# Miniprotein binders against Cell death abnormality protein 12 (ced-12): the designs that were tried, part 6

Target 1, 147 residues: Cell death abnormality protein 12 (ced-12), of Caenorhabditis briggsae (a8xez1r348to494)
Amino acid sequence: SEIQKVLDIDSANENSEEDVEIWRTKLAEHRCGRLATVAMVLFGEKSPQDLRMLISENTMRIEGGKWQLIPMWMRCCDITAELFGLLPGRDELDRLISIIFSTDSPFPAVFSCIVHLFHRTWREMQAKGGEMDKVASFVLEQLRHVL
Short names: E, the ipSAE of ESMFold2; O, the ipSAE of OpenDDE; V2, 0.75 times the mean of E and O plus 0.25 times the DockQ between their complexes.

## First folded at step 5 (miniprotein)

Design mA1 (from d1, 16 letters changed; at its last look DockQ between E and O 0.01; V2 from the best seeds 0.00; counts 0 for: pae E 12.1 > 1.5, off the site)
Fold by OpenDDE base, look of step 6:
Structure mA1 (fold): chain B 147 residues (1-147), chain A 91 residues (1-91)
Amino acid sequence: as target 1 above (147 residues)
Amino acid sequence: SPELKELKEEIRELLKEIFKLELEAYKLGDPEKLLIEIWRLEDELYKLREELQKAEKNGDPEEVIQELKDRLNELRSKIEQLKERLEELKS
C-alpha cells in the first residue's frame, strides 16, 4: 500500500513503534485520503535526491529543532489541499486521486514546492518540535499572497 | 526518573485521545474550525514530550518536572473541553 511505502521511506530514522503506528493511522485517516499518500510516494520516487537533501539538512539541526518527515508531509498535503480549494469528500477525493495519477497533474509539483518551502521556512523561523502549525500557517499565508 | 516516565505515558494517552477528536471533527465536517485547535493541542503535546525527554536525559530538578506536569494538566483540561464541545455539536 501507499501508506506502507511512505512509512518505509522514513524507516531509516529511529522512530518508536508507537509513533509509526500513530502515523499509519493518521495517514489512513488523513483528510486528503489516498491523495496524500500518493503525493508522498511520488515525491519520494520522483524526487529522491531532493528528499535526501532535505533529510540531510534537517538531520544537521539540533534535536529540538528538527521536523519529522511524515508529520511534515501531512501538513504539506493539507496546505496543498487548501490552496486548491479541495474539500473533504469521497467523490471529490476520488476525482483528485484520478488527477494525481495523470502525468499532467499539477498537484505533485505544487506539493513538492510546498515541501521545500516548508523546510526553508522552518529553518528561517528557527522552528522547534511542536511548531508544525505555526510554520504551516505561515507557509500557507505566504502562498496565498503569491497565487 | 519514574515520574518523568509516567508523564510520558500520560502524553501518549492524550495523543491518542486528541487523534480521536480529530477524526470526529473531520467526520462532522470540521465545524467551527475545530481541527485547527486540535492540531495546535497535538503540537503542544509533542513539544511537551520532547521537553520531558530532555529533562529525563539531563536529570532536571523537581522544579522543572513540576512545570512540565502543570503544563500537561493544562493540556488535558483543554482536550476535555474540546471533547465536550464536540459532543455538543454531535447532539
Scores: ipSAE 0.243, ipTM 0.662, lowest interface PAE 2.2, mean pLDDT 83
Fold by ESMFold2, look of step 6:
Structure mA1 (fold): chain B 147 residues (1-147), chain A 91 residues (1-91)
Amino acid sequence: as target 1 above (147 residues)
Amino acid sequence: SPELKELKEEIRELLKEIFKLELEAYKLGDPEKLLIEIWRLEDELYKLREELQKAEKNGDPEEVIQELKDRLNELRSKIEQLKERLEELKS
């Protein structure tokens, strides 16, 4: 299952069994459905060097200033869905058409870009673990100015 | 070749259609089967585009171009069948 593949990718970070079960449930309930877990699996398969670099940079950050991989990935899927107009009140599909035609799988390709931008923004804001939604909002704001 | 240019444009339009099918499949509560098929067709379209580019570069004969055209027509038919199936699953 894609959910188990995602959990296997994250297993190297020594998460508690309670956290793993919470994340399994949230992955199964995610608004993007299986688009989310497929995108996560593809990021790990197509960009393993990028994933290693992201995790390495995160582990070197000060305690309390680290993101957790699966929650961060879930917020990046939310951002990606917003850009594709999948969330209520937004319709930005036409701005993404040029990105869409450069890839085999448009949603995962945009997701991958969002992951990198999210991590950069997290570092620049010196965000704390409870500030996931604040960082996500800022990333969306930045993207709307660029697009 | 004007014929090769037309085939490449048709692939571009089919890729737009396949993306719209991905979005519609998301609206289903359990889109797994459709998403797998959609991803397979998307991959076939990119492979066909690459083969058309090679055929243009190599100046391949009419028989090769006809084979590529037949594959494109087959993919278009499968995409239309997916659209019909998606509408049935919404019911």
Scores: ipSAE 0.005, ipTM 0.185, lowest interface PAE 12.1, mean pLDDT 75
Fold by ESMFold2-Fast, scan of step 5:
Structure mA1 (fold): chain B 147 residues (1-147), chain A 91 residues (1-91)
Amino acid sequence: as target 1 above (147 residues)
Amino acid sequence: SPELKELKEEIRELLKEIFKLELEAYKLGDPEKLLIEIWRLEDELYKLREELQKAEKNGDPEEVIQELKDRLNELRSKIEQLKERLEELKS
């Protein structure tokens, strides 16, 4: 499954080996869970070297200073959806997935930029695991300012 | 203060340099130890920037500013040494 592919990618990150059923539940309940799963698989297929670099940089940080891939990915996806004005609930977002990831959609490119921006912001703020939402909020505000 | 503005600019340039070194280190076959050193220097630069911003807000005396400047010069030296080591490894 697509979920299994996401979990396989996440297992490459040293701090993402917690109870996988917890992550499955989070992905199932989050409004962007399906969207994030598709985004991660496509990012891994299109930009495997970038993904490897991001995970490697994260793995080398101190234990408490590492981000967790699935939570980060869901926040980046939510930020991207918000910037595009895609504020519906999960069922509506899931129906839009084919359009969001179509060839003419700017969503994948913007999402990739946001992932890299999140990673840089995490490092700049010297963030710790508990500060995922703080970093996400800062990234969103920075993007709204540039727009 | 023109001196404070210069220090802020130097910190920004060194952070940019650190990012470039990180990208170059990834091209090596065994970059692990070098990457750890690069990230330690990056952390020190961010801490120095925080302390400089606080010193500016508080109107700290020139002696405190000089201490921060000395720390920045030490970091610059370490970054230059790291650049030299990286070039040696590439050769």
Scores: ipSAE 0.000, ipTM 0.140, lowest interface PAE 15.8, mean pLDDT 73
ESMFold2 (binder alone), look of step 6: mean pLDDT 82; pTM 0.804

Design mA10 (from mA8 with L42F I43L W46F)
Fold by ESMFold2-Fast, scan of step 5:
Structure mA10 (fold): chain B 147 residues (1-147), chain A 91 residues (1-91)
Amino acid sequence: as target 1 above (147 residues)
Amino acid sequence: SPELRELLKEIFKLELEIYKLEKEAEKLGDPEKLREEIKQLFLELFRLEDELYKARENGDPEEVIQELKDRLNELRSKIEQLKERLEELKS
């Protein structure tokens, strides 16, 4: 299931079957793939208006300037996981304590904020597909600055 | 619900502890193939989290909440045992 739900969302954006299979494998092998899958499903279910907006704005870009949904979400998951101390890097757990105790889904909640920040940053930087890691690094730095 | 929020808080805390164990095991050169056991702890925690989200959508059936609490306590015990093993291997 949860992986299938994420892939159904991604397939709506006309990903090839080969691309879907590649991402299914990557999600299953990733250490935080389970958290990522849950966060992606909840984003789609709880923020359908936001998801439609993101996809619409991305569709209006020149092909080379578009992000792909699953790769973008995986980068956002990596940022979220690093902030929570689940991946190598400086965690910001002390700054997230109120969220942890205030919501039933702290990881998805922070993930959703990061998705919006990533999309905004991508747009403002006029980023291209090959620059996903650069945008992710900038987003992480911005988050640490404002926390 | 307050009970589900408390369980999610505990799941998050356990995930951090398992992550710390993985880092320590890796630093020590993975003695006794501990990474295999740590991977199983992550998988158990992820399944527990998934079932908790399902329980949340179903209006927190009391018997399901109790089962999740029991499984969390069992997982917590396994984590503590593995911490002790790692500490002994360290020195």
Scores: ipSAE 0.000, ipTM 0.194, lowest interface PAE 10.8, mean pLDDT 71

Design mA11 (from mA8 with K39F I43R D50K)
Fold by ESMFold2-Fast, scan of step 5:
Structure mA11 (fold): chain B 147 residues (1-147), chain A 91 residues (1-91)
Amino acid sequence: as target 1 above (147 residues)
Amino acid sequence: SPELRELLKEIFKLELEIYKLEKEAEKLGDPEKLREEIFQLLRELWRLEKELYKARENGDPEEVIQELKDRLNELRSKIEQLKERLEELKS
């Protein structure tokens, strides 16, 4: 499973088969679940150290909950997909052309940047679980100034 | 390598085509869960991009470049089949 691969990278937080099934269900229910899973696996393969750091710094148990990282990555995937014009929203594909032609994997590359920016913004805001949309709003504002 | 640069440009053009297909499938309500199949094509393209990067690091071996061209053509065929399916679903 691609989800299992992501979990296996984080040796500090090995998850049971039941936990993996919960992650699969959450990813499948989201409109970008499949694409988010692929992007996460590629992110982890390219930067295992970064993935471990992000998981260890931002993973909480359920009911306060270990799945915060997955919803965060799903939101980052949404933002990335919208920027690439794959989903209704802020279509900035024309502005991404130079980035697309400068990298071997444009979607994973942009996704990786957004994941790092999202995590950094989350930390700077000292955000809580219910504030994901607020963090996403700030990330989009930052991207507007950079793009 | 001029040949490698041209191949990269072709890959990026196909990536944009796949992005358009995903957007179109979503707009149609994701009939037959086509977005899942489109994501698989995207992943195959990304893997091809990675192999091309490795070929560049290894001094552009001609045999590897030809293999990548063949895989790109195969992927192009799959994308065309998906386009036909989407057009059929529109009508």
Scores: ipSAE 0.000, ipTM 0.200, lowest interface PAE 10.4, mean pLDDT 67

Design mA12 (from mA8 with K39L Q40L I43M)
Fold by ESMFold2-Fast, scan of step 5:
Structure mA12 (fold): chain B 147 residues (1-147), chain A 91 residues (1-91)
Amino acid sequence: as target 1 above (147 residues)
Amino acid sequence: SPELRELLKEIFKLELEIYKLEKEAEKLGDPEKLREEILLLLMELWRLEDELYKARENGDPEEVIQELKDRLNELRSKIEQLKERLEELKS
């Protein structure tokens, strides 16, 4: 399944089988679980080298500096969905119009950019595992200022 | 399968919505309204593409899946033409 493909990738980040089942449940319950699953799969298909680099970088992090791939993707999807006006919150749809009309897959395209920005921000902040929400908040704030 | 039957109905609805917008876009002078309608159509297209991808994993007949893929691809092309119409209205 699409979910199994994503979970197989996340196993490289040291997730147990119980963790995999928890994340499968969370993705199914997520408001944008369908969009998240598609965006994750497309990211892997369109940017396989980037995906491998993200996994490699996360694996090589010092103790406490790692993030789990699926929780990170869920937060990146939430940020993307909020910007597109699919979740309650302030959207930035008017500023995404050029992107929306330049590609057949604007949600995955913006999601891909957000994934890279999240990883870059995580590195620059020297964030620890418990700080994922803080990094996500900073990424969203930065996006709203630069859009 | 029931899943493919539902997808076919939803694809029909999207085809009709696009057809209606194509006809109205010829009269429409408001690029903001056209932009909003196009965005809604794109969102529905992505949702249906995702549903078809899932239906394929369930082992439904490839012949039927291929027809639905072709129809969705044609709808994507029509939406791209509507985007071009939007650019013409802005010029």
Scores: ipSAE 0.000, ipTM 0.092, lowest interface PAE 21.4, mean pLDDT 67

Design mA13 (from mA1 with E22L E42L D43E Y46F)
Fold by ESMFold2-Fast, scan of step 5:
Structure mA13 (fold): chain B 147 residues (1-147), chain A 91 residues (1-91)
Amino acid sequence: as target 1 above (147 residues)
Amino acid sequence: SPELKELKEEIRELLKEIFKLLLEAYKLGDPEKLLIEIWRLLEELFKLREELQKAEKNGDPEEVIQELKDRLNELRSKIEQLKERLEELKS
C-alpha cells in the first residue's frame, strides 16, 4: 500500500501514468525488486514524511521532472546488502530475506541511514541523472570508512 | 560435513522457491491472504537455518540433524501445497 501511494504521488507530480507503470514493471522484474519493495514499505511505515520528502526532492532535481526514486532506492538496497556481506540475486539472497524479516534486525535502520546519506550526498555533489553510480560509489566508500 | 552441506543447499533452494511464491502472490493481488502464510513459512525456514548453524557449531549428534531434516521435509510439503493453491487461483 505504501508502494502504491509512492507510485500515485509520483504520477500526480509528473502528470504521467506511463512513468508510474514503467517503474512498477522495472521493480517487479528485478530479482531484488521484491526486497526493494519490502524495504520501501518498512521505510514508509517508519518515516512517511521522509519518504514523501525524498519523492518530492528527487523528482524536482532533474530537468523535465523525471522520477529518480526507484533507481536510487535499488542502489541503496544494493549498498546495504553489500555492507552486510550479502549479494542480492546471488548465493546470499536467502540471508538477506532472513535479516529483513527477523526481529530486532539492524537492517531497516541501516537501510534508512543509507537512504538519507545517499540523498544528502546527491545534493552536496549537485549530481545529475547520469551520475547515479558515481554517487553510489562515494556513499559506499564513506560508509566503509565510518563503519 | 557432506550432510550439513546438502541441508544448507536444500534450505537455500526452498528459500528461493518461497521468494518466487511471494512475488507471484503479490502480483495476483494476494487472494485468500496467501502472503501471510508464505511469510510464515519463510520465517520457519530461517529458524531451521539458524538451528542448523548452531548444530554445526556445537557438533550436535546426528539425531538432531535428522530432526532438522524431517522438519525441512515437512516445510517442503507445505511449500508444494501453496504452489498448487496459487496455481489454481490463476484460473
Scores: ipSAE 0.007, ipTM 0.140, lowest interface PAE 12.8, mean pLDDT 65

Design mA14 (from mA1 with E22A K33L L35I W39F E42M Y46L)
Fold by ESMFold2-Fast, scan of step 5:
Structure mA14 (fold): chain B 147 residues (1-147), chain A 91 residues (1-91)
Amino acid sequence: as target 1 above (147 residues)
Amino acid sequence: SPELKELKEEIRELLKEIFKLALEAYKLGDPELLIIEIFRLMDELLKLREELQKAEKNGDPEEVIQELKDRLNELRSKIEQLKERLEELKS
């Protein structure tokens, strides 16, 4: 599965079948869960070097100072959706996926930009795993401040 | 209102244009500064759309409609300037 591939990369192939089910459940419950799954697959297909770089740099961080790929991806999608004024709940957002990721849509490009900004901000703040929401809030505030 | 319908269509066209610019900016390399500027313009367009929807629902006076037109023209000019800057960077 695509989710298993993502988890295998993020955890250096340490993820169990139980981990896969946990992440599937979290993706199913989050408003941006499906959006994030599609975004991750497309990012990996279009920018495999960027994905590899992000994961490699993350693995170089100390234990407890690493971000988790799926939660980070979901938050980056939420930030991107909010900046584009896409404020509907999960069902409506899911129906927009084909439009959001169409060839003429800037969403994938902007999402990629936000992923890199999140990664940089995480590093600059020397964030710990429990601070994912804090970093996401700062990224969103930083972008809104210049808007 | 015919005027409100025209404004709504112009805002829609401008949103499509700014979306296209965001994609082009990203393709040029490090898009951070350009993307931020593009988002700022997009935020202004979204706020304008919100005020237009409010004006439509409330039957707001000519004063409000004229202000929306003026702001839309200002945003259009800024988007054209950004588009030109983007083309210069391609060079």
Scores: ipSAE 0.006, ipTM 0.172, lowest interface PAE 9.8, mean pLDDT 71

Design mA3 (from mA1 with L35F I36L W39F; at its last look DockQ between E and O 0.02; V2 from the best seeds 0.00; counts 0 for: pae E 10.6 > 1.5, off the site)
Fold by ESMFold2, look of step 6:
Structure mA3 (fold): chain B 147 residues (1-147), chain A 91 residues (1-91)
Amino acid sequence: as target 1 above (147 residues)
Amino acid sequence: SPELKELKEEIRELLKEIFKLELEAYKLGDPEKLFLEIFRLEDELYKLREELQKAEKNGDPEEVIQELKDRLNELRSKIEQLKERLEELKS
């Protein structure tokens, strides 16, 4: 299942067994449903080097300054879904779709961009583990100014 | 060639339809295999576009172009079936 594939990817970060069960439940109940899980799997399948780089950079951060993969990815899916809800009318939507999604799948492609933006923003803010929602709000606000 | 140009345009139009289906499925909430099916069709369309571009660059024989056209027709049929399923889910 896609949920198990996501959990397998995350197991490389050596999460506890309690965390794994919490993530399984939250992934299954995510408001984007299977779309979120599929986007995560496709990121790992189509951009494995990007994923390894993100994890490697995160592992090298000082204690307290790291994000956890599954929570971060879930927030990126939330941001991606919100961005789709901000798209304007049909004519403008077609043009924006052409610009944003010319070569890649729309939701997974935007999700991938949001993951990189989130990571960069986290680094620039020198964020700590308890600041996930703060970083997500900043990323979303930046995107609202673009769109 | 004119034939390849026509196929490229058809792929572009189908990708636009796929994105509209993704938005429609999102508005319906918690989509399950429907979202996965939409994404896999989208991925197949991108792969087909890439193969078509390679065939044009290499000057592949018309038999290869016909195979790509057959694949496109199959994908178009699947997308139409998906559109019908989404309309039924709205009721």
Scores: ipSAE 0.007, ipTM 0.207, lowest interface PAE 10.6, mean pLDDT 73
Fold by ESMFold2-Fast, scan of step 5:
Structure mA3 (fold): chain B 147 residues (1-147), chain A 91 residues (1-91)
Amino acid sequence: as target 1 above (147 residues)
Amino acid sequence: SPELKELKEEIRELLKEIFKLELEAYKLGDPEKLFLEIFRLEDELYKLREELQKAEKNGDPEEVIQELKDRLNELRSKIEQLKERLEELKS
């Protein structure tokens, strides 16, 4: 399953068995379902160097300053889904029309962009673990100016 | 240092340009190679910003500032080349 592949990717972070089961449940119950897990899998499979960079940089942070991969990826999926009009929020579907018709994988493509922007914003803000929502809001604000 | 202020602003503007290029590459449905090139340039800009922060902390040795300027100019050139390539792909 895509869910197991996502958990396998995240195994590099050496999560506890309890945490793994929590993530499995949350991934299975994600509102976007397969769109989310497929985007995550494709990020790992098609951008392995980028993924290694993200994880490596994150592991060098202090404990309170680290993001967790699956929660971060889930939040990025929520942002992507909002932009596509699949979830309530900033509906920018009209501005994404070129992407939708230019690629066989529009959701994964936008998701990948958002992951990199999220990571960059986290770094710039020197964010702490409790600031996931704050980082997400700044990501959305930046998207307003480039879309 | 006014010189350091200027360099910081230039790096900030290039980071914004890189993000715009990322979105344009996604709109084009570009191959992995183009995304990788964009991400590599972004990474080098962040590294340059970190080195600039260190130079500021250490009291702005002129030799280091000039090296940072040279690397920023090289990165700007690479970003412009990538931008031109993206425009060609839009045709």
Scores: ipSAE 0.006, ipTM 0.218, lowest interface PAE 12.2, mean pLDDT 74
Fold by OpenDDE base, look of step 6:
Structure mA3 (fold): chain B 147 residues (1-147), chain A 91 residues (1-91)
Amino acid sequence: as target 1 above (147 residues)
Amino acid sequence: SPELKELKEEIRELLKEIFKLELEAYKLGDPEKLFLEIFRLEDELYKLREELQKAEKNGDPEEVIQELKDRLNELRSKIEQLKERLEELKS
């Protein structure tokens, strides 16, 4: 399953069994359903170098200042989903959709962008573990401001 | 080192520019797959900043600082090229 693939991507990290099972459940129950997991898998498969880069940078951060991949991805999916509902006008939404659909996978494409924005924002904010929601909110706000 | 501090500040400004480029590229639907290039430049800037911090901490010789400065100049040039390219795509 896509869920297992997502978990496998992060398997190299020393995550607790409890966390993994929580993530499994959350992935399965994610409001975006398979769209979320597919986006995550595609990110890992189509952008492995980018993912490795992100993970590498994250791992080099001080203890407590690291994001967790799967929680981060889930939030990025949420942001991605919100973008389609948060665009100020229908015309703008249609334009965005048109742009997104110019790619093979619309949702994954936006998701990929959000992941990078999240990672950058995390770094800029010098975020620490536990501030996932704060960073996510900030990213979303930035996008709302620009789009 | 005042010079190193200045370089770090320049990196900060370039990172801001990179973010703007990302947003603009997004608005255009990532033409010519600019995201990857932009992201690479961003990564290089952060790496360079880290190296500058190390140089400052270690009191590295001028030759090392010059190398870092040269690298920064190269990154600045690449960013400007991307900016111009995006402007061309917008017009």
Scores: ipSAE 0.006, ipTM 0.206, lowest interface PAE 9.9, mean pLDDT 78
ESMFold2 (binder alone), look of step 6: mean pLDDT 81; pTM 0.785

Design mA4 (from mA1 with L35A I36F W39Y E42W)
Fold by ESMFold2-Fast, scan of step 5:
Structure mA4 (fold): chain B 147 residues (1-147), chain A 91 residues (1-91)
Amino acid sequence: as target 1 above (147 residues)
Amino acid sequence: SPELKELKEEIRELLKEIFKLELEAYKLGDPEKLAFEIYRLWDELYKLREELQKAEKNGDPEEVIQELKDRLNELRSKIEQLKERLEELKS
């Protein structure tokens, strides 16, 4: 259900149904995997046009220009968690998910800003698929100066 | 580079402004929770419509049809209440 929505999106971008199980495993193993899954679903529901824009732009890229949505999402969650001073332990983040994404929490707003900044930085750098860590580093560097 | 420092500060200020705007937008309420509640109302309406159509097709007693209509009116009330709550949230 929740995870299936996110996997369907990334599978479509990768043009592969065989990768569904691989992505499920990757999400489960990542320290912020469940947070990333919830964030993606809620972002898509709250900001559907923004999500559609990200997917469309990614679809129009060619060859190494494509980035995978789920890995980008996980990096954005990592950055957000680091900025909030969260020590990413799976159990800790899992317990905080509902609180983190509540209306009163600044987490969703900061996360959205980070997603947009990540995308903007990716374009500015003319980054290729293998350079996701480079983009994440630049995003984190910029955010340390403003948050 | 003084220009570089000024640009960094301007970016910081701009991000703070965007942060505030988005915070205000999220503070407006959780539209997704409201959308979920609206979806549930639509689901109830659809089921009630199906039951009404089935009752008419099967020639159910008029009393049963009246009971379904009363339930439909109650659902309408809930829809209006949710709509008012959404407007209040905007305000």
Scores: ipSAE 0.000, ipTM 0.132, lowest interface PAE 14.4, mean pLDDT 60

Design mA5 (from mA1 with F19W I36M W39L)
Fold by ESMFold2-Fast, scan of step 5:
Structure mA5 (fold): chain B 147 residues (1-147), chain A 91 residues (1-91)
Amino acid sequence: as target 1 above (147 residues)
Amino acid sequence: SPELKELKEEIRELLKEIWKLELEAYKLGDPEKLLMEILRLEDELYKLREELQKAEKNGDPEEVIQELKDRLNELRSKIEQLKERLEELKS
C-alpha cells in the first residue's frame, strides 16, 4: 500500500513501533487521502537525493528545531490541496494552469515544490517543532503572493 | 485561440473532479474496481490534453477542434455516471 511505502520511507528516521502505528492511522485518516500518500511516495521514489538532502539538513538542526517528516508532508499536502481547490479556501488553479498542462502528475509536482519551500521557510524562521502550522500558514501566504 | 482556452479550462475542471473522486474512493476503503475506472478516465483526460496541446501547436483545423470537444463531452458524461455510482455506494 502507499501508506506502507510512506512508512518505509520514514523508517530511515528512528521511530518506535507505537509511533509507526500512530503515523499509519494519521495517514489513513488524512483528509487528502490517496492523493497525499501517492505524492509522498513519488517524492521518495523520483527525488531520493532531494529527500536525503532534506533529512540530512534537518538532522543537523538543534534539538527541538527538527521537523518530523510525515507531519511536514501532511501539511504540504493540505497546502497543495487547497491551491487545487480540493479543500476549503481560495484555489489558485488559474495560476497553476501551466503546471497542470505540462505534467501528467500535477499534484505530486506542486507538492514537491511546496516541500522544498516548506523546508527553506522552516530554516529561515528557525522554527521549533510546535510551530508546524505557523510555518505552513506562512508558506501558503508566500505562495499566494508570488503566484 | 479562445476555443482552445475554453477546452483547457474544461479539462482542468474534469481533472479536478477526477481527483475528488479518487479521494472519495479512498475514504470508502478503496474499492478496487471503482478506483481502476477513475484512473482509466484520468488517463483518457491526459491523452485528450496531449492531443489538445498538439492541435494548438500545429494550428489544426476546426474539424479537429470539434472532435476534441466531442471527446471531452463523452468523458464528461462518463465522469457524471461515475459520480452517480459513487453516491450510490455511499448510501
Scores: ipSAE 0.000, ipTM 0.298, lowest interface PAE 11.3, mean pLDDT 79

Design mA6 (from mA1 with E22A L35M E42D Y46R R49E)
Fold by ESMFold2-Fast, scan of step 5:
Structure mA6 (fold): chain B 147 residues (1-147), chain A 91 residues (1-91)
Amino acid sequence: as target 1 above (147 residues)
Amino acid sequence: SPELKELKEEIRELLKEIFKLALEAYKLGDPEKLMIEIWRLDDELRKLEEELQKAEKNGDPEEVIQELKDRLNELRSKIEQLKERLEELKS
């Protein structure tokens, strides 16, 4: 229902039960899947216009029938987690969710900044679906000079 | 290279400041699209650091070091202006 909440924000999106299942499957395959879902919901609640823009520009069927947006969100969570020194596996990350999203935690704000930086870098590079790792590399280089 | 070491440290501090400004702009909902300007300054600082590394390797002349100092001061001025605008938005 968390996933459905995000999908419902874009009223132009003809989401289906199959789309929800695709999201669940992709999220289950990644260590940051649960974390990314929570982060996306909070991002959308605070900035629904930004979420709609990201969905419309990055969510598409590509060769092989895959969605671009889900890998992007998960990669942004990976980058954010690494910046905070959070390198445990899925189960440990899931246990930390309440702490990561607690009041006064910088994680949500940093995550949102990284999402915008990632999207900007994606557009500037004219990147396509298979180039997710390349975009992440450039984002990490930019962040490497920050702190 | 003590002078270049100081410049490197200043660039690092400004990059840290830029990140803090980006977080603050995001928390405010970025009403004036300051995030774009903030990330542009980040890009300029990164380029400046790259040129500083080249100057260190080459043992570049005083003229090059002065150019780097001038560019750093210009970026610092822009960062101060962004801080003022963010404070106004907090109102």
Scores: ipSAE 0.006, ipTM 0.147, lowest interface PAE 12.7, mean pLDDT 66

